# VH-VL binders against Putative inactive neutral ceramidase B (ASAH2B), part 3

Target 1, 165 residues: Putative inactive neutral ceramidase B (ASAH2B), of Homo sapiens (Human) (p0c7u1)
Amino acid sequence: MRQHRQFMDRTHYLLTFSSSETLLRLLLRIVDRAPKGRTFGDVLQPAKPEYRVGEVAEVIFVGANPKNSVQNQTHQTFLTVEKYEATSTSWQIVCNDASWETRFYWHKGLLGLSNATVEWHIPDTAQPGIYRIRYFGHNRKQDILKPAVILSFEGTSPAFEVVTI

## First folded at step 4 (VH-VL)

Design c12 (from r11 with heavy chain G31S N54Y; framework fv_retifanlimab)
Fold by ESMFold2-Fast, scan of step 4:
Structure c12 (fold): chain C 165 residues (1-165), chain A 123 residues (1-123), chain B 111 residues (1-111)
Amino acid sequence: as target 1 above (165 residues)
Amino acid sequence: QVQLVQSGAEVKKPGASVKVSCKASGYTFTSYYMNWVRQAPGQGLEWIGVINPYSGGTWLDQKFKDRVTITVDKSTSTAYMELSSLRSEDTAVYYCARVPEYYGSGSYYFDYWGQGTLVTVSS
Amino acid sequence: EIVLTQSPATLSLSPGERATLSCRASQSVSTSGYSYMNWFQQKPGQPPKLLIHDASNRATGVPSRFSGSGSGTDFTLTISSLEPEDFAVYFCQQRSNWPLTFGGGTKVEIK
């Protein structure tokens, strides 16, 4: 009985809340999409090859809803700015989305498409060197007849040089 | 049109230094990164480092950081690679190679190469 | 550093045959949407010549018989029908991480 009543309540909600067309519109609003031939985190507009201190480095990535990264989760990093360290042949994180020098902009498009713009306002104190910008996100995927899942992804810009003089 | 002309072959003794030049023409010298790559006889290619001719900034493979200096002379559109404390294992053809100015747009490849400079280290 | 392993070391073929050259990286050289692998051809006494950049883009003036493919750690250079001038050494090269590294080369020689 309880199981039957619960089932009926769910069916009633679905039928009275939305038509199939309304439901499709709602689903299209909550599912992230990448352009055909691209994947989440792909670079749509790369940084310039070189910047001076005081300039703004900008990269545009194929984005996803940032709510996916923070909903029911501990704080997620949306971006990093990394400097190449030749001695250790590794990338060192210089700043992230909590830094005053960085800005993250999410631009929602149609049918689940979106762009993530990452800006790094290069401080006068920046060391000259080779840098890159990375974007970390999560996309919501809905497979046919399966529960929705949140999948992590990352994108990395081509490297660029920062010069001070 | 675009041309990279390197200095002639050198024969050096162990412990000496060698300075190879690469004279660029046919393009704006300061708009393109200049890389240095070497190739031991009959062997593969080994990247040494790169210079931004505009700033003079250099990035070297860790193996060469203590022995290699890369410089440019903007007035003559010439890049130089100096390798010190030479050993027999440094015997190789040394090449300069250019990278397009739009590195940040996802392109970083050697589009033009110098003819090579053979450096022989022997006692 | 990223190590690139090319196979086979030597490929003996006749003109008109298809050549398939492999390059495997010790770690991924791809980020979402981009693969940072280049291919060069070298003939004796000459500097290397760029064939393919960024995995699949043919360099200016390179014949259509040359093509590149792959992503992540596995990359392939294909020559659809060998011409006499194609017998040479081929090197892959990654630019995903510093230092830049090259494969050991594959020699395509006449059978």
Scores: ipSAE 0.007, ipTM 0.507, lowest interface PAE 12.9, mean pLDDT 82

Design c14 (from r11 with heavy chain N35H V50Y; framework fv_retifanlimab)
Fold by ESMFold2-Fast, scan of step 4:
Structure c14 (fold): chain C 165 residues (1-165), chain A 123 residues (1-123), chain B 111 residues (1-111)
Amino acid sequence: as target 1 above (165 residues)
Amino acid sequence: QVQLVQSGAEVKKPGASVKVSCKASGYTFTGYYMHWVRQAPGQGLEWIGYINPNSGGTWLDQKFKDRVTITVDKSTSTAYMELSSLRSEDTAVYYCARVPEYYGSGSYYFDYWGQGTLVTVSS
Amino acid sequence: EIVLTQSPATLSLSPGERATLSCRASQSVSTSGYSYMNWFQQKPGQPPKLLIHDASNRATGVPSRFSGSGSGTDFTLTISSLEPEDFAVYFCQQRSNWPLTFGGGTKVEIK
């Protein structure tokens, strides 16, 4: 292990490698990476189990570059806020990324690692009930001697409850 | 270098309030959540809550929601935890701690801690 | 709230011996092929220091004699051969659900 080295110093990391290995590391920057033992869309920070109207629900997911989704987006949104409907045993979309109540933040880490943060600013008009947040993304993968491929993924938060007074 | 520096020890009477500060340096303050954790003498750690410095949004453990307020001052990169209606059982060392949720570490853990602030509640 | 129970409360050992510390969760802290359990070391007068994150990953600068294992509800921290600086209190901590919770700690002391 090289923990004495500045692991998170990307500039130093690139400067210490051979030219061919540096090129490989530069190529890895243009692909998305998930942490070891994780997959894209995995929840890094779940929402609280309960919120009141007027509060902000927040979920952090293992992310990927949103630019990959621009021309490959199947769901036509990066995120949904969904409410559970017991009579149909299904989830109904109440918000997406076009809603003013939602915020999407993509934060770059080192070497293709990133986080996607979804916030839902719960409006006073929200109905009490069981909700969840979903994230829809696309990751770019490239094997050394093969063309780059863009793969879709999704993540879903644990359910949480919205209550009133 | 990342550093979290907390305010000095406080001695308070029951019923008073205390406000502990945590000044951050060496990183982008708004890129990380700030959590608060306490430890009574000789006992274990108890999570209080956190703040998202970007939104000001907070989450508090149900036990503290009526007595704790967490705030930030972005201009000074400082987080504050105010605990009101102090009781003798609130005597503890209070820590601020940073979590790198925004940067794709693949992990959710307290990577840097303040040195702690001893709050003693005594008559 | 997820309750974490650590055992034993105190472990009395000599340098060079193996230490095995247990942490049991009241409900599973594993999802999506990942276990959301961290371990911290605390010495008197100091804040806790991260040792292991996500069940089995050593934090930066942590010696190889420390290892973590387990999944679901049962987790173990192992110190293969105790060094003098390893006599401390160890806490497990879950991040699977809110609120975040810590175990009561295991004190590893010199016999």
Scores: ipSAE 0.007, ipTM 0.543, lowest interface PAE 9.6, mean pLDDT 82

Design c15 (from r11 with heavy chain V50W; framework fv_retifanlimab)
Fold by ESMFold2-Fast, scan of step 4:
Structure c15 (fold): chain C 165 residues (1-165), chain A 123 residues (1-123), chain B 111 residues (1-111)
Amino acid sequence: as target 1 above (165 residues)
Amino acid sequence: QVQLVQSGAEVKKPGASVKVSCKASGYTFTGYYMNWVRQAPGQGLEWIGWINPNSGGTWLDQKFKDRVTITVDKSTSTAYMELSSLRSEDTAVYYCARVPEYYGSGSYYFDYWGQGTLVTVSS
Amino acid sequence: EIVLTQSPATLSLSPGERATLSCRASQSVSTSGYSYMNWFQQKPGQPPKLLIHDASNRATGVPSRFSGSGSGTDFTLTISSLEPEDFAVYFCQQRSNWPLTFGGGTKVEIK
């Protein structure tokens, strides 16, 4: 009896392993992934070094599914446009995802890969100076035999200059 | 692996135009700015400008704005730099160079360079 | 335009010696916590090769004998013990303002 039970348990473990391997391959398609050598929020396409008022500043980041983000988006934002203040050596928020001038596009790729595009349609009222764009997101991670975890991340663009005509 | 392969050497007369190509492989072409830099014989490096391959948007040093056009062909992952109204002072090796995506440092750096294209301007 | 001045123009040393190369900017190339200075190595007939980015970060595959330091307007590239393959021209380059600019280069040559 014990011999028969041990034999059956061993066969069951092999089948369970095969099923777990198949499930793992499937799960890797559902969780957010960053390209090899990259991290979520990394810049894939930087902004130009200079823009004029009226142009569109664009940054593409390694993205994650926006559904993972915190429910209260009015308290937290997907993006900011920040202007550098030399006197205080600090960045001041000018716009966020609620601003008319900003656009956020999430482009789903294959196998959990995605891109987040942030656009800033520079208004004619924008002050000349040094600006940057930031992206705030959350990625879903699943380790073998562990509950899924949602991790926050952020990306920051290279600084760029806005000039007036 | 990442490679940038440039077109062959050119010999031009003063007043002519030259178009140098830079074919990228081994990475997502639209994810990285492409820069152009030249080096006159025995001299230092001089930045010309760059292009965003995704949008086609360019920025050029004021010195070159009236004579240089930078373009891309996304279907072939190739960047082009055309310099017009050539003078003897334009004799140089012209390089394309890639700027990687970056996070947090606020800087750009050229991580991969083409082999260079010698452009000789002589009567 | 930010002007980068490298000194000395030529540094004559023997293998095993320490090389110290200077790059001075006409205005600060640093912003709170970040210094936008890069270093390149160039050998005859070859394109420049990235050594150091953002003042002190070694590029992938660059030996530990190469180190960068500095902030503001004064930057240094140090090679702790010269190997035969290190005899080359070295250029600094800034990204803090546009256009991008390079230094005039320091030639490290065998004594």
Scores: ipSAE 0.007, ipTM 0.483, lowest interface PAE 12.2, mean pLDDT 81

Design c16 (from r11 with light chain S32K S96D; framework fv_retifanlimab)
Fold by ESMFold2-Fast, scan of step 4:
Structure c16 (fold): chain C 165 residues (1-165), chain A 123 residues (1-123), chain B 111 residues (1-111)
Amino acid sequence: as target 1 above (165 residues)
Amino acid sequence: QVQLVQSGAEVKKPGASVKVSCKASGYTFTGYYMNWVRQAPGQGLEWIGVINPNSGGTWLDQKFKDRVTITVDKSTSTAYMELSSLRSEDTAVYYCARVPEYYGSGSYYFDYWGQGTLVTVSS
Amino acid sequence: EIVLTQSPATLSLSPGERATLSCRASQSVSTKGYSYMNWFQQKPGQPPKLLIHDASNRATGVPSRFSGSGSGTDFTLTISSLEPEDFAVYFCQQRDNWPLTFGGGTKVEIK
């Protein structure tokens, strides 16, 4: 038969003397949400097709609370900047969130929605070539049937070119 | 101690309606969701729906949404499941079952069941 | 809906033997680290009784000879050494998504 989705208002269950609305607001503060039609790590604003050394490459992703990553870091970083290497047809990490050239900004929105902005301040020493930015995060999910869980996700920007002239 | 006591067996004609009751005792009735499950003779279990006794909110399997109404009477700690437009295929034992949903637990399983109510639909 | 297939339909065994019951889901009922599969025992004329919740957690009062395992789409209920009172029908049940669904049951009967 046809699948259907239902949800129950769990916030009312054990605190019947309390406002369901107040409890729902508290629960919404501990869960991360993605906009309708999007998933965590989706690119909201891609990098430009081309940058010069000295410029700032910027990507905005559908984000999640970075404190979720403190205990559950799979990649030991929130972000990577990667350069394409044609000889091996692979992407090589050139810097991560510990690099002075990178910035990570988390912008909290309403009802668990948020954005993660990754900046790469392209150093004068950067080699010309094809680059991409990746974001690694964790979202907190909870529904009435399941305990709260922390789920890893990743997003990858479209490739962009860095030129020295 | 928790008990769920259901109404007695019923025999109905096709096209009729049946209303099964489930009286709860030994716990705070409005603090626990109540589910309804049926079992045709010699067959498996089929989930019908659930009610939040405090709000009266209900969630039903799509198969039953047009024929089932689940209600509660808080003053008597009783849940009701009414099934209309009965067919021979509705012949089954109907159970009420409670779930222990603790804030932060994330658990969802039927910890206490009523004894069952046999509903027979025949001409 | 998530369809649960239990096999075999019938197990004919003697007291003292090990029983292994299978339940397969039409799609994963696991999130990383958690599996949302429950097991119930039912005896003739009685309502089902919870044995195992969330794949591997024994319910209160359930003997240690009962154990659950598995993840994703494949789950197993094991009874290490059958006692006379263990001859019954066993159902798996998923709580990953609505509607809640049950397997068709495995009857464990005396050989």
Scores: ipSAE 0.000, ipTM 0.466, lowest interface PAE 18.5, mean pLDDT 82

Design c2 (from r11 with heavy chain Y103W; framework fv_retifanlimab)
Fold by ESMFold2-Fast, scan of step 4:
Structure c2 (fold): chain C 165 residues (1-165), chain A 123 residues (1-123), chain B 111 residues (1-111)
Amino acid sequence: as target 1 above (165 residues)
Amino acid sequence: QVQLVQSGAEVKKPGASVKVSCKASGYTFTGYYMNWVRQAPGQGLEWIGVINPNSGGTWLDQKFKDRVTITVDKSTSTAYMELSSLRSEDTAVYYCARVPEYWGSGSYYFDYWGQGTLVTVSS
Amino acid sequence: EIVLTQSPATLSLSPGERATLSCRASQSVSTSGYSYMNWFQQKPGQPPKLLIHDASNRATGVPSRFSGSGSGTDFTLTISSLEPEDFAVYFCQQRSNWPLTFGGGTKVEIK
């Protein structure tokens, strides 16, 4: 019995060690961080002031793991492309992340830092006008001795023009 | 040490074109966006455009879209700004200035400038 | 395009005095608690030199007497005690929207 207990304790120790290593890797991968002086959704690289149909509009945001949004999504999308409508003085959604023309890239950095790149491949049929790109995400935060929380955020690019020549 | 060295002063007639160069050294040329800014004598600064030396992609102020071409030669770490259909109002000192293209940094400011190239347009 | 208005156009002061320079934007240059306003110093015959980026962050090698503040549409550059080398023209510049734009400048001159 004593020998059986010693063998069992060794097995428990090995499983605990392996689990701790796996948990550390999991925590480092799923906890999101923003760069010092920034917040999630901040624009790191704005769109160009002007694009022609056929070009690619690109915005880079301070990002978070998109897996958080799959479980907690209040918007039905990670991103929108919106066109300004002057008669109603409002922004109209033209595309979202389900559109053929949009691409979403999440780039993981060190220690939970990441970037979200939104691309809009401007179709030849796009209407000239004023556009913007928005990003909708969720970041995972965990303080010592507190449960993890998922916080929603959004970022909006500066406006840009789409022209035809 | 980072240096941006521009070509010498130019005197042009109205209707001509001018091509200003900006030779970079002391850093990885393709890692930083290169901007062009001008300043008319006694006046303020006016942004012209930017190029990503890695891709060749350019962004221009609408005022210059039809007259300005920005290019790079990666083998010589040199950026070029060509302005066509010159007018007397184009008389200015033209500067190149770099910005970092650092992923995750959020930085976008002109940290190093060339010495400037005076372009004089007169008949 | 975002228009930046700097005031005063000229500020005449003596060494040791405090300088306060204003920059007002035609629309907000702030998003998500971050302000996309930079400040540059220019001396005759020289290119502009970065002083402050993103409203309040001093560039490398810039003395602590220079400080930036503000958010939204109203921004200030403060020089707590003018040194002889600080008499120059100062420009604000926004990067919130394209095209990038500069203010008209404030000349700080010796009284």
Scores: ipSAE 0.007, ipTM 0.507, lowest interface PAE 12.4, mean pLDDT 82

Design c22 (from r11 with heavy chain G104T, light chain Y34W; framework fv_retifanlimab)
Fold by ESMFold2-Fast, scan of step 4:
Structure c22 (fold): chain C 165 residues (1-165), chain A 123 residues (1-123), chain B 111 residues (1-111)
Amino acid sequence: as target 1 above (165 residues)
Amino acid sequence: QVQLVQSGAEVKKPGASVKVSCKASGYTFTGYYMNWVRQAPGQGLEWIGVINPNSGGTWLDQKFKDRVTITVDKSTSTAYMELSSLRSEDTAVYYCARVPEYYTSGSYYFDYWGQGTLVTVSS
Amino acid sequence: EIVLTQSPATLSLSPGERATLSCRASQSVSTSGWSYMNWFQQKPGQPPKLLIHDASNRATGVPSRFSGSGSGTDFTLTISSLEPEDFAVYFCQQRSNWPLTFGGGTKVEIK
């Protein structure tokens, strides 16, 4: 079980019990938005440049309703924590949203604005090295005269170092 | 209305510890980061650290890492900053300051400040 | 850490005059079309008050005579016509990297 699976989209839940069909149709067309000058997945707050084992790495991204990802029936995760491997010059996934060490929080704002906070509670067993956090989401877009579409996006944090004491 | 109310002035001896409180009201406490900033008499502002009240995650300036602990009590909507091994140069007004957690702004700034707590370290 | 240098240290002006305050960063505090520079006003015995966030956005309730501009390493706070309540100390503050840092301040005083 992923910690984010306990998240309930209160807006969607509320829509189900609305007695006004006009209001329900309006609410069902709620659109995800990014702040002016930003795009979905953009880093709003980067991780620190360095962490010690036992600390919490945190990144805040321009977010979208996580229910969009569930509706697409993908097997993909909401987030990854990745460690850089110099010998292969590649990033290796260390954990994802099914890991006990990760937390995903979706914070709903006004007018379709939201953010996604990804936390990695760095275990004492973590190896020192260079890490990054990635966020995978889907935003709902609606034009006045067109049906809603769901679009995928991805955000990646700046790299940070994990050290042992 | 948003308010941040800090504990009263303290006088401490060198080597002691001080714990300053910041009680928040008028908003959802766990939705906003809480920063601590100090200002020595007649000097500029110096950032100490920040806590995410929702996760307990903390970022500290390296100068304070071994002497400062920032904590929260969610049940009372109160943030705490404890500074140990006090020295005379720690004499300052200590402020708590709130940052919106990007709910609608996409920005990081101190929108509300506590009134300040004067900590005097003297022998 | 990013060092912020404010100039001048003191600006002596009369009510009605234009004030122009400078803040220079030791490295760029801008990325992706966004500048991570804030401005605060502080009066004696009071905490700082937010004026401008992200280089050019006025905080709620801040009069239109206050404006911010700049990008990269060079930022400016402008007060188009000084009112008596505007004589105070002004600080710039970057949020581009940890630790958060403040400039040394510019005191706007009556001549």
Scores: ipSAE 0.005, ipTM 0.549, lowest interface PAE 11.4, mean pLDDT 82

Design c3 (from r11 with heavy chain Y102W; framework fv_retifanlimab)
Fold by ESMFold2-Fast, scan of step 4:
Structure c3 (fold): chain C 165 residues (1-165), chain A 123 residues (1-123), chain B 111 residues (1-111)
Amino acid sequence: as target 1 above (165 residues)
Amino acid sequence: QVQLVQSGAEVKKPGASVKVSCKASGYTFTGYYMNWVRQAPGQGLEWIGVINPNSGGTWLDQKFKDRVTITVDKSTSTAYMELSSLRSEDTAVYYCARVPEWYGSGSYYFDYWGQGTLVTVSS
Amino acid sequence: EIVLTQSPATLSLSPGERATLSCRASQSVSTSGYSYMNWFQQKPGQPPKLLIHDASNRATGVPSRFSGSGSGTDFTLTISSLEPEDFAVYFCQQRSNWPLTFGGGTKVEIK
């Protein structure tokens, strides 16, 4: 909640931030970009194949400005941690970005490039099993031929195993 | 205050080229897209194209792409529209028009226009 | 390209009367929450002047007697009570797709 609360406070501050007209125009011209040969939500660094309770699972995705998602989120969250349930052959959400165990970091690069890091601090109470991390975002696209558009995307990590000691 | 001042009327023969200028003042020239629109006498408005003065990037209506060049001179805050291979059908008043780049709201509209440049093509 | 059809071509009215101008698009110019239709006024010898942007938003300094409405393919400009200075040509213009296109215009003339 500490990191999540601070992130939310910073996001709110940036959304209400006012600058000179010239600076705002310059900032508004910047669109989200993906590296050549990649798309938004692609995994840049997968989680390890296996973690123990108490460790931190980390996935890095091709990211986009989280401000785009504030008004347009379809999943009401930036991320989920999901556990595979064999009896129903489905993925069950065990936590999201409101959970104390998760951290979301957006790192802004140059010219619209960015990445999103999702951390899951695996609690001692976690059940052993197969898990995955998902990222839900929106990218802003603008060219002189068309009005600006906000496009939703998602990324999903390879599955990893959580084991007890 | 914002002003767009265009060059004076031109009379050209068929096959010639014309270059119309649009000098901007009262705002940051590179912060606003500049469009070109024409109006033949007694007819409606026809969009020609747009330029981003910051990058020099342009988009033109397909009808004009082979004959129109839009450029800017940032040092003089001036946009230019050059139309080649002139025909009598090109006789029109040519306007430059500014678009605010306030994309936070998604709005795109012509807020200021030049006074117009009459181009007459006749033999 | 999106074709805009304005009707009527000419509207003959007296000062004090209500004017209703129609603009119809060949395909939708709206997305959820936004309609990308603008309206301009043009007087003889002058460039067009912005009246309404994004279907219903009055431009700065435009009198409250001017209002815009509509979504999708059907848009209306209303002048609630014509003043002498309102006799002019009115154009609709879409910016939902490129190239930008204008309607043929509606001339509001004194009866």
Scores: ipSAE 0.000, ipTM 0.456, lowest interface PAE 18.7, mean pLDDT 81

Design c5 (from r11 with heavy chain Y109P, light chain T31R; framework fv_retifanlimab)
Fold by ESMFold2-Fast, scan of step 4:
Structure c5 (fold): chain C 165 residues (1-165), chain A 123 residues (1-123), chain B 111 residues (1-111)
Amino acid sequence: as target 1 above (165 residues)
Amino acid sequence: QVQLVQSGAEVKKPGASVKVSCKASGYTFTGYYMNWVRQAPGQGLEWIGVINPNSGGTWLDQKFKDRVTITVDKSTSTAYMELSSLRSEDTAVYYCARVPEYYGSGSYPFDYWGQGTLVTVSS
Amino acid sequence: EIVLTQSPATLSLSPGERATLSCRASQSVSRSGYSYMNWFQQKPGQPPKLLIHDASNRATGVPSRFSGSGSGTDFTLTISSLEPEDFAVYFCQQRSNWPLTFGGGTKVEIK
């Protein structure tokens, strides 16, 4: 629960900063940024094309502060793992961020840049097939002389195959 | 108050099956995965498997997959672990233990365990 | 499966002394700065009790004298000053890969 420490412990967070530093953060709008030429939710590192049950599928996305999603509650989940069903030609949700087999990590970079890492620990009961991972987030944007806005976005990984040994 | 209460000790013959129960109280049962772990006398801990009570999905250690069935009864907030084709080396204390499905609730993996159920397999 | 090797098997110390317990994994249990290693305390006739989760985080109600550290394949549990109630068996456990695995345990016994 490393990534939720500050959210889980408001008192400790506030005690870490002086009142003047806290006030400065209210005056200086901190916004989310995407790398030049990229959009929030873009895949920075795709999953491997193939995994075996028992392995960990990992996707890294251009991220944004997950606190934006919690505050606005526009999505019920940060991520989904979906399996392709050929008969219906549709994607079926297998698990989301509430599943123990999934992990969501937000890594804050410089000047509003960040990465969101989504992991899926593939259970031995997983059915062979084609899977994908999706990320749902919100970015904070503020233009000069305009109020800050929270914008939703999503990213989807390339499909990958899960095989049995 | 979170509590996991397991069924009582069992003595079984080789080849029989045993079904151990773990009754949960004091929390939202479907918000936590339920793990099963065993410990042979004087030995270390061995993970058996886990169940997601919400979906019924299970993940088992390969050595147990052909002999273990893990189930839940949501109406009674009870998890079950059934081990078949018992052998003498299955003699152990069997534990249930919870893990939160989502982090952020102030709960931690394996933060509560049942008291244990001794299963003895004898001639 | 990931094999966890704990050392020493037995640690004989007196109350007030510092205890250092090691757990070595056969492959990395860390990803993107996070380490999926837990520590448990077990006393005779009792179930294991969670002490440390995810390498370095104390569970609720666990005294500050217990601390965890490490990443990758090498992890340490430290008890800064042993109390009488701390003489027990300690197990490490990895949650990085399925199946979950435990170390063989380190028995901390009174000298």
Scores: ipSAE 0.008, ipTM 0.535, lowest interface PAE 10.1, mean pLDDT 82

